# Designs tried in a protein design chat: VH-VL binders against L-aspartate semialdehyde sulfurtransferase iron-sulfur subunit. Part 25

Target 1, 131 residues: L-aspartate semialdehyde sulfurtransferase iron-sulfur subunit, of Methanocaldococcus jannaschii (q57563)
Amino acid sequence: MRKRVYYWTDSEHINKPVISDTILNTGVKINILKAKVEPQEAFLILELFGSKETIEKALNYLSKFGEVEEISKVIKRDLEKCVHCGCCITQCPINVIYMDEDYNVVFKEEDCVGCKNCLKACPFKAIEIFE
Key: E = the ipSAE of ESMFold2; O = the ipSAE of OpenDDE; V2 = 0.75 times the mean of E and O plus 0.25 times the DockQ between their complexes.

## First folded at step 15 (VH-VL; framework fv_clesrovimab)

Design n5 (from r4 with light chain S30N; at its last look DockQ between E and O 0.11; V2 from the best seeds 0.00; counts 0 for: pae E 13.0 > 2, placed apart)
Fold by ESMFold2, look of step 15:
Structure n5 (fold): chain C 131 residues (1-131), chain A 125 residues (1-125), chain B 107 residues (1-107)
Amino acid sequence: as target 1 above (131 residues)
Amino acid sequence: EVQLVESGGGLVRPGRSLRLSCTVSGFTFDDYAMSWVRQAPGKGLEWISFIDSKAYGGTTEYAASVKGRFTISRDDSKNIAYLQMNSLKTEDTAVYYCARDTYGSGYEIDYFDYWGQGTTVTVSS
Amino acid sequence: DIQMTQSPSSLSASVGDRVTITCRTSQGINSYLAWYQQKPGKAPKLLIFRASRLQSGVPSRFSGSGSGTVFTLTISSLQPEDFAAYYCQQYNDYPITFGQGTRLEIK
């Protein structure tokens, strides 16, 4: 099972090995999808893997040293407006948009992180994000 | 396009075993968790078992009613999920559905977006 | 285990009616609730996930609402094809559990 979250730290906790300790204390697997680290703060997009119980324990531990926000955005495409032009494909930083053998654009929407790059790139405004 | 096809149901006496198969097509089976859900005649739905994708550990869960008697497994090379049902009881009589478990960005998801047609298991004396 | 209780268990209605089915849970499940439609002799079909989000290809006359412990499925104007059984399902915790079902039939 997997869960994606935003995670923020500040100067009080930026020097603590929170990710490493979370893994050691809970057994969760963590993939870092994005990181923006500055001298006094860090922002991460994390993907957690494990049982529901393991992920819950990991989120509780992470919340002791920073702020956790679940990523709940749902991206949808209006098939009446979409003409399968492919403009959105290169705008997806995690490659959840691709073109199939018949030149139809396909969204693997469940993997989306809600960055909105594809929404901005669509010349037909066929892409919506629901929160 | 997405298809799930159950097989292996039949009439069985109590105490015997059956193995159900769920053959899938139209999606990348390796990326998805799978569940079995059953429905006794004239009754509602009961989730009975779950298996995660192998890439994420292949962990399993079972309903208390079947734990220790049923075993879920998967063969990703053949695109088949299995349910081994041992020590069958008359209360196991049901239509058995396999279902694709959903997963999504940033959260745990266990609702079922595609279902097979079901295979009937009858356990009677 | 999280007990799911649907009401009503059975309901008669006419084409064009507005119908509401309620699902109550024995403990909070946030918004981790799905609704399914099942026609006789057929497999269930997903209608709603995350309490209120409509599955692709499901008619817009279906809607869901609620959070926590009380959830509703609404059909705004019944069509002949909507006469079926309806089930709620929680996916907040294992074991995954379903409501007992609501049978919707033609009056």
Scores: ipSAE 0.005, ipTM 0.554, lowest interface PAE 13.0, mean pLDDT 83
Fold by OpenDDE, look of step 15:
Structure n5 (fold): chain C 131 residues (1-131), chain A 125 residues (1-125), chain B 107 residues (1-107)
Amino acid sequence: as target 1 above (131 residues)
Amino acid sequence: EVQLVESGGGLVRPGRSLRLSCTVSGFTFDDYAMSWVRQAPGKGLEWISFIDSKAYGGTTEYAASVKGRFTISRDDSKNIAYLQMNSLKTEDTAVYYCARDTYGSGYEIDYFDYWGQGTTVTVSS
Amino acid sequence: DIQMTQSPSSLSASVGDRVTITCRTSQGINSYLAWYQQKPGKAPKLLIFRASRLQSGVPSRFSGSGSGTVFTLTISSLQPEDFAAYYCQQYNDYPITFGQGTRLEIK
């Protein structure tokens, strides 16, 4: 099973190896999809792998040292509304939106983390995110 | 009303291929993951394949017993889920059910709240 | 894989009886367990999910309990339409697995 979450830490826990401790204490595997570390806080996009039981244990552990928020996993692009303007491309933090050789905007939906940046950037409202 | 209708079952010889279809209605198909579950004659239920919604990445999973031989897919424009079965074996003889997966726990796969009536696949020489 | 073991494999009971079916798992699955009813020639029907939550439309005489590795399905007062096969299913991890089933027959 797989689950993606937003994770925030504050200045109190930023120097603690929370991710590593979570892995070691629960057996979950964690892929860090995104990391933004500031002096007093860190923002992470985490992908957790394991059984639901293991993942839930891991999330509970993480919650002791930071804030966990579930990520919207459902994204849909209305191709009838999309004019391939490319406004969404630069807003994707993990670069899963690109323009092909025919100047068409292409989404790698399977790699989407549901951050909603592209939705906000789309002037034609061609992108929908579902909770 | 939610409905799932399987089709494509039949009698085939070992080594042959068969494609099953599951036509759905009564709900937004592209929002839901689908699974195939089979039941050999006089035996229990066996989960064999899963396909997530495209909105969730469209990922697929297979049981070890069918991995490499079966392929699950879907056509959201037609509200159909498919099971392409290649290199069929006598052990694949079963009633094949398509079932709607739930997202009640926020994970990829959960339990099955709606089932089709099943389609029979018989593999015999 | 998580092995699911139901007990008994078959049992005979009479209308009005209290019946209990047990499902044991080889690993802890929290409460990620479902129960299904299947009548001959028909598709399975969902009865219970999350170990103890009754599916909409299912009679209240059905109940589920348990957590971890031991789960039970209980029919408080058996009705004629309840004679069927019953299956437990875990959805804690891949692959999804079912119990071998329990046949509930008329005594």
Scores: ipSAE 0.524, ipTM 0.816, lowest interface PAE 0.9, mean pLDDT 91
ESMFold2 (binder alone), look of step 15: mean pLDDT 91; pTM 0.935

Design n6 (from r4 with heavy chain S105T; at its last look DockQ between E and O 0.49; V2 from the best seeds 0.00; counts 0 for: pae E 5.2 > 2)
Fold by OpenDDE, look of step 15:
Structure n6 (fold): chain C 131 residues (1-131), chain A 125 residues (1-125), chain B 107 residues (1-107)
Amino acid sequence: as target 1 above (131 residues)
Amino acid sequence: EVQLVESGGGLVRPGRSLRLSCTVSGFTFDDYAMSWVRQAPGKGLEWISFIDSKAYGGTTEYAASVKGRFTISRDDSKNIAYLQMNSLKTEDTAVYYCARDTYGTGYEIDYFDYWGQGTTVTVSS
Amino acid sequence: DIQMTQSPSSLSASVGDRVTITCRTSQGISSYLAWYQQKPGKAPKLLIFRASRLQSGVPSRFSGSGSGTVFTLTISSLQPEDFAAYYCQQYNDYPITFGQGTRLEIK
């Protein structure tokens, strides 16, 4: 099973190996999709792998040292509204939106982390987020 | 009213292919994951395949017994889930059910709250 | 794979009886267990999810309990329409697995 979450840490816990400890204590596997580390806080997008029981244990562990928030599941693009302007491309933090050789916007929806940046960037409101 | 209707079952010889369809109505199909579960004559239930909603990544999973031979897919525009069965074996003889996976748990697969009536697949020489 | 073992495989009971079916798992699955009822020639029907939550529309005489590796389905007072096969199912991890089933027959 797989689950994606946002994770925030503060200055109190930023120097603690929380991710590693979570893995070692629960047996979950964690893929860090994105990390933004600042002096006083860190923001992570985490992908957890394991049984539901394991994942729940891991999330409970993580929540002791930071804030956990479930990620809205990926997006749907309305191709009738999309004019392939490309405004969404530069706003994708994990680069799953690109322009093909025919200047069409291509969206790898299966890799979406549900950050909603593209939704906000779309001037034609062609992107919907499913939660 | 939620409805799931399987079709495409029949009698085939070993090594042949068959495609099953599951037509759904009464709910927003593209929001839900779907599974196929089969039941051999006089036997229990066996989960064989799962396909997530596109909104959740559209990932697929298979039981070891069918992996490499069966392919699950969906056409959201038609409200249909498919099961392409290749290289069929006598052991694949069963009633095949499509089932709706529950939604909103944040996980890929859960329990099945709605089932179709099933379609019978018989593989025999 | 998580092995699911139901007990008994079959049992006979009378209308009005209290019936209990047990499902054991080869490893802990927390509360990620569902129970289904299946009548001959029909699709399974969801009865219980999350080990103890009653599905909407299911009579209150059905109840589920347990966590970890031992789960039970209980029918407090058996009705004529309850004679059927029952299956437990775990959804803690891939692959999804079912118990072998329990046939509840009329005595």
Scores: ipSAE 0.670, ipTM 0.876, lowest interface PAE 0.7, mean pLDDT 91
Fold by ESMFold2, look of step 15:
Structure n6 (fold): chain C 131 residues (1-131), chain A 125 residues (1-125), chain B 107 residues (1-107)
Amino acid sequence: as target 1 above (131 residues)
Amino acid sequence: EVQLVESGGGLVRPGRSLRLSCTVSGFTFDDYAMSWVRQAPGKGLEWISFIDSKAYGGTTEYAASVKGRFTISRDDSKNIAYLQMNSLKTEDTAVYYCARDTYGTGYEIDYFDYWGQGTTVTVSS
Amino acid sequence: DIQMTQSPSSLSASVGDRVTITCRTSQGISSYLAWYQQKPGKAPKLLIFRASRLQSGVPSRFSGSGSGTVFTLTISSLQPEDFAAYYCQQYNDYPITFGQGTRLEIK
């Protein structure tokens, strides 16, 4: 089984070896798909491999030292509300939102992992996530 | 109303091939994973194959008893899942159900909330 | 593979009885267990998921409990329509496996 999650820590826990300890304590395998580390916080996209029980134990351990958010399966954009302003482009940590040659904002929805950053950034509330 | 309808069953000789179809309606097929589960006469349930939705990579899994012989696929534009069964054996004789995975927690496969009525495959000399 | 063993394999009971069916697993599966009912000639029907959660439309006389390696399906007051086969299923890890079934028959 695999499961993708978002994980972030604040300044209190940013120096803890949380990924290593999670692997050692649970036996889960972890792939880090993306990491953005700043002085007072880190944002990670993790892919966990194991039985559902092993993944559950790993998520419980991770949650002690940061915030875990599950990735949504479905994202939609309301094209009647979207004005192609581009505010969402910089918020996508995996770069599936871009502006085409005609200055239209394009979502490569099949690659989206549902992190909700673009939802929070849209001033016209044109982005919806279904879970 | 959610409907799953299997078709393509029949009587075949060992070593031959058969293709099953599962036609779905009443839900957005593209969003759901699908499985095939079989039941030999008078026996219990055996999961045999799984295909994820395209949104989650369209990955497949197989039970050891059918791996290498059976191929699961889907055509989302037609709302059909398929099971291609090659090199059939007499132990493949069963009722074959298609089953919908629940729209769930982001795991590949869960439990099966809707089932078709089944199609019978008989493999006999 | 995770082996699923149901007990009893068959059971005779009367309307109004309390019935319990046990599913034991060869290794821990947390609460990733479902129960199904199957009437003769019909497809299985989901009753319980996540060990104890009742599926929509299933009568409240059905309940599930357990975690880890031992799970129980209980029917608190048996009705005529409850005479069927019952299967547990684990979905903790591949391959997905079912118990061998429990046939609940009229006494």
Scores: ipSAE 0.134, ipTM 0.686, lowest interface PAE 5.2, mean pLDDT 85
ESMFold2 (binder alone), look of step 15: mean pLDDT 91; pTM 0.935

Design n7 (from r4 with heavy chain S53N; at its last look DockQ between E and O 0.43; V2 from the best seeds 0.00; counts 0 for: pae E 3.4 > 2)
Fold by OpenDDE, look of step 15:
Structure n7 (fold): chain C 131 residues (1-131), chain A 125 residues (1-125), chain B 107 residues (1-107)
Amino acid sequence: as target 1 above (131 residues)
Amino acid sequence: EVQLVESGGGLVRPGRSLRLSCTVSGFTFDDYAMSWVRQAPGKGLEWISFIDNKAYGGTTEYAASVKGRFTISRDDSKNIAYLQMNSLKTEDTAVYYCARDTYGSGYEIDYFDYWGQGTTVTVSS
Amino acid sequence: DIQMTQSPSSLSASVGDRVTITCRTSQGISSYLAWYQQKPGKAPKLLIFRASRLQSGVPSRFSGSGSGTVFTLTISSLQPEDFAAYYCQQYNDYPITFGQGTRLEIK
């Protein structure tokens, strides 16, 4: 099973190896899709792999040292409104939006983490978020 | 009212292909994951395939018994889930049910709250 | 794979009886277990999910309990329409697996 979550830590726990400890204590596998580390806080996009039992144990463990939020949103592009300007490409934190050889904007929707950056960046409001 | 209706079953020879369809109504199809579960004559239930909704990546999973031979897919615009069955074997003889998956725990696959009445697939020489 | 073992495989009972079916798993599945009822020639019907939660529309005489590796389905007072096959199912991990089933027959 797979589950994606947002994870935030504060200054109190930023120096603690929370991710590694979670893996070692629960047996879950974690893929870090995105990491933004600042002096007093860290923001992570995590992909957890394992049984539901294992993942839940891991999430419970993570919650002791930070805030967890489930990711359930994905994007859909309205092709009638999209002019393939590419404004959304640079705003994608995990690079799942790109230009093809015909200069068309392409979305790898299956890899979307629902951060909504592209939604905000689209001057034509061609991007919709679905839960 | 939630309804799931399977179709496409029939009699085929080993090595042949068959495509099953599951037409749904009464709910927002693209919000739900779907599974196929089969039941051989006089036997128990066997989960064989899963397809998530697009919002969760549209990922697919297969039982070892059908992996590499069967392909699950969906057309959200038509409210249909498909099961493409290739290289059929006699052991594939069963009633095939499509079932709606739930997201009660927020994970990919859970339990099945609605089932179709099934379509019969018979593989025989 | 998580093996599911139901017991008994079959049992005979009378209307009004209290019936208990057990499902054992080869490894812990927390509470990620469902119970289904299936009548001959019909699709399975969901009875219980999350080990003990009653599905909407299911009579209150049905109940589920257990966690970890041992689960039970109980019918407090058997009704004529309850004679059927029953299956447990785990959804803790891939692949999804079912018990072999329990046939509840009229005594």
Scores: ipSAE 0.738, ipTM 0.911, lowest interface PAE 0.6, mean pLDDT 91
Fold by ESMFold2, look of step 15:
Structure n7 (fold): chain C 131 residues (1-131), chain A 125 residues (1-125), chain B 107 residues (1-107)
Amino acid sequence: as target 1 above (131 residues)
Amino acid sequence: EVQLVESGGGLVRPGRSLRLSCTVSGFTFDDYAMSWVRQAPGKGLEWISFIDNKAYGGTTEYAASVKGRFTISRDDSKNIAYLQMNSLKTEDTAVYYCARDTYGSGYEIDYFDYWGQGTTVTVSS
Amino acid sequence: DIQMTQSPSSLSASVGDRVTITCRTSQGISSYLAWYQQKPGKAPKLLIFRASRLQSGVPSRFSGSGSGTVFTLTISSLQPEDFAAYYCQQYNDYPITFGQGTRLEIK
């Protein structure tokens, strides 16, 4: 069985060998599809292989040291609700959201990995997910 | 209305090939994984193969009893799943069912909510 | 491979009886278990998934319970249309495996 997830952690846990310990404690196999590691945070896209029970145990272990979410297929912005405030820009761990020369917030949707941080940050609920 | 219809079964000598078809309707085929499950006469059910939807890579898996001899495939434009069965043996004699997996579980394969009526394959000299 | 053993292999019962079928697994499968009904000459029909959740359109007299390695299917008041074969299936890991079946016949 395989499952893809987003995984991110803050500075409190970034120096711990979380991936290695997860593998050793559960027997799950992990492929890292994408990694962005900064001094204060890490963002990973992980692909886990094993029985469903093994994957559950691995996700439970990972969640002790960071946040785990299933990958969203589609994120869309409602342009009628969006006021271009820019609150979402700082929440994107891979920098696919920026402000253009006319002060409009732009999403590079083709580069988006669907982490949902921007959805949580939008005060006007202009960002939705579609699966 | 969800429908799955198998075809292509028959009587075949050992060592020959057959291709089974599963024609589906009543749902968006592209979104679902599909499996083949067989049942030998008077015996229980045996899962033999699955194919994922193409959005998740179209990956395949096989039971050890058929790996290397059977090939599952799909044509999403025609709403058909296929099972190419090569090097047939007498122990491949069974009713072959195609079955639809559940949608949106986060895993490749779960349980089978819709089944076809089955097609009979008999391998005998 | 995860081996699935059903008990009993066959049984006779009367309309109105309470019937319990057990499925045991060779290793833990959490709750990743389904139950199917199969009438002679027909395809299996899904009854229960995730060990205890009733599929839409299945009568409420069917129920499932268990986790880990021991699971049960219960029919609370047997009806004439319930005489069939019953199979458990695990979907915790590859290969997907089924129990050998339980034949429920009229007494």
Scores: ipSAE 0.281, ipTM 0.692, lowest interface PAE 3.4, mean pLDDT 85
ESMFold2 (binder alone), look of step 15: mean pLDDT 91; pTM 0.936

## First folded at step 16 (VH-VL; framework fv_clesrovimab)

Design j1 (from t7 with light chain T25A G28S; at its last look DockQ between E and O 0.02; V2 from the best seeds 0.00; counts 0 for: pae E 16.8 > 2, placed apart)
Fold by ESMFold2, look of step 16:
Structure j1 (fold): chain C 131 residues (1-131), chain A 125 residues (1-125), chain B 107 residues (1-107)
Amino acid sequence: as target 1 above (131 residues)
Amino acid sequence: EVQLVESGGGLVRPGRSLRLSCTVSGFTFDDYAMSWVRQAPGKGLEWISFIDSKAYGGTTEYAASVKGRFTISRDDSKNIAYLQMNSLKTEDTAVYYCARDTYGSGYEIDYFDYWGQGTTVTVSS
Amino acid sequence: DIQMTQSPSSLSASVGDRVTITCRASQSISSYLAWYQQKPGKAPKLLIFKASRLQSGVPSRFSGSGSGTVFTLTISSLQPEDFAAYYCQQYNDYPITFGQGTRLEIK
């Protein structure tokens, strides 16, 4: 199982080894997709791997030391509905959607963070979000 | 160490059934999608079926050549993937490999980073 | 369905040679292509994924390139253990399809 979360800490907890303690206490695997660290706070995008139970324990542990917002939705493109119009390209803030030389729209889903902007922009409703 | 071990192959008459098993170890099976790929004698590789991790709904896909006859399933508590093969034809004669994809995603088709040793299925009169 | 065509079907070469194998897709597959090596009696082994990324433990003499419809696998200096069959695989759409294979033999 994979879950992506936003994680934010403040000055009270920035000096604690929260990520390592979470791994040691729960056995979850964590990938850090983005980190923005300032003197009094940190913002992370984390990807958690494990069983449902392990991830739930890890999210509970993380929430003791900061705020967790789940990015658990799965983006799926229906290729029968997609007409490769390109409306979604400009809506992706991390540029994981582009047009190839054959004018096909390409999603780098492995880099996607699930913000839903492309879903809202698709006029043919070819993009779906599942939790 | 990642290991995939197929079993259940053998000689069978056309029209009969076999069930193949793929027993896995060395990784958290629940997190991964699994596929079956076969290779007829002297021929290339043919993907035949896929099952996603339960986290992404356990969805399945099948090649047209086996759809309606073969059923892929998984038992995460036992670390086993299964391929139930019904109404076998002589064209189904092949070595059958199970293969792991890198991560289940539910919206991305993938490649296979680890393969089992294969089990031989021979369908002959 | 997306058809994958490899060329050449068979190739003879000597140790130390530079070898290129080409894989052509019937439709654009972006960069969703993998390469496998298969020795006689053995299962395939992943060499390259995402057209150009080298799998862990694969020697650096192997490289991949291409996007869209034409892809190449290059072995920069053949070693004795490289004589095998090679397959490309697209993973852009179901059904997943493989090229017909290229047998690389000792000259």
Scores: ipSAE 0.000, ipTM 0.506, lowest interface PAE 16.8, mean pLDDT 82
Fold by OpenDDE, look of step 16:
Structure j1 (fold): chain C 131 residues (1-131), chain A 125 residues (1-125), chain B 107 residues (1-107)
Amino acid sequence: as target 1 above (131 residues)
Amino acid sequence: EVQLVESGGGLVRPGRSLRLSCTVSGFTFDDYAMSWVRQAPGKGLEWISFIDSKAYGGTTEYAASVKGRFTISRDDSKNIAYLQMNSLKTEDTAVYYCARDTYGSGYEIDYFDYWGQGTTVTVSS
Amino acid sequence: DIQMTQSPSSLSASVGDRVTITCRASQSISSYLAWYQQKPGKAPKLLIFKASRLQSGVPSRFSGSGSGTVFTLTISSLQPEDFAAYYCQQYNDYPITFGQGTRLEIK
């Protein structure tokens, strides 16, 4: 089982191995999909792997050291509205949107983190996020 | 009314292939994950495969007993879920049910709120 | 894998009886447990989810309880239509697993 979340931490915890501690204390596996580390704060997109119980324990642990927000898993693209302009490509933090050889925009839905950046970037409102 | 209807079952010899279909109606198919669950004669229920909604990534999962031999897929335009069964074995003999998964816990797979009537697969020499 | 063990495997009861079926998990599954009823030649029917939540349309005589590793399904007053097989199912982790089933027969 997997779950994706946003994680924020401040200067008080930025120098602590919170991710590693979470793994060691709960048994969860964590894939860091995105990390933005600033001097006073860090923002991460995390993918947690394990049983639902394990993931819940991990999320509770993470919450002690920062803010956790679940990411929507549902994204849909209206192919009738999409004109393959590519505006969404550069907004994807994990580069799962690309242009193929025929200049069509392609989404790797299986890797989508539901960050909603592409939705905001789409001038044709062809992308929908469901929570 | 939610309906799931399995088809494609039959008698086959070991090593052969068979493709099952699950035609659904009464709900927005592409919003739901689907699973296949089988039941050998006189035995209990065995989950064998899961396919998520494309909106959730379309992830697939398999039981160890069928991994590498069975492939789950879906055609949202036709409201059909499929189970391609290759290299069939005698122990694959069972009634095969398609079931609608729920997202009640916010995870990929949960419990099954609707089931088809089942289709019988018999693998015999 | 998480093994689910139901008890008893079979039991006989009469209409009006209080019946309890137990399901034990080999490891904690929190509350991620469902109960199903299956009649001969029919598909399973969802009764309970999240250990204790009654599925819509299911009679209130059915109830579920438990968390962690021990769970119970209770029928407060058995009705003629309740004679069937019952299965528990964990959905805490892959692979999804069921109990071996409990056959409830008429005495």
Scores: ipSAE 0.760, ipTM 0.923, lowest interface PAE 0.5, mean pLDDT 92
ESMFold2 (binder alone), look of step 16: mean pLDDT 91; pTM 0.935

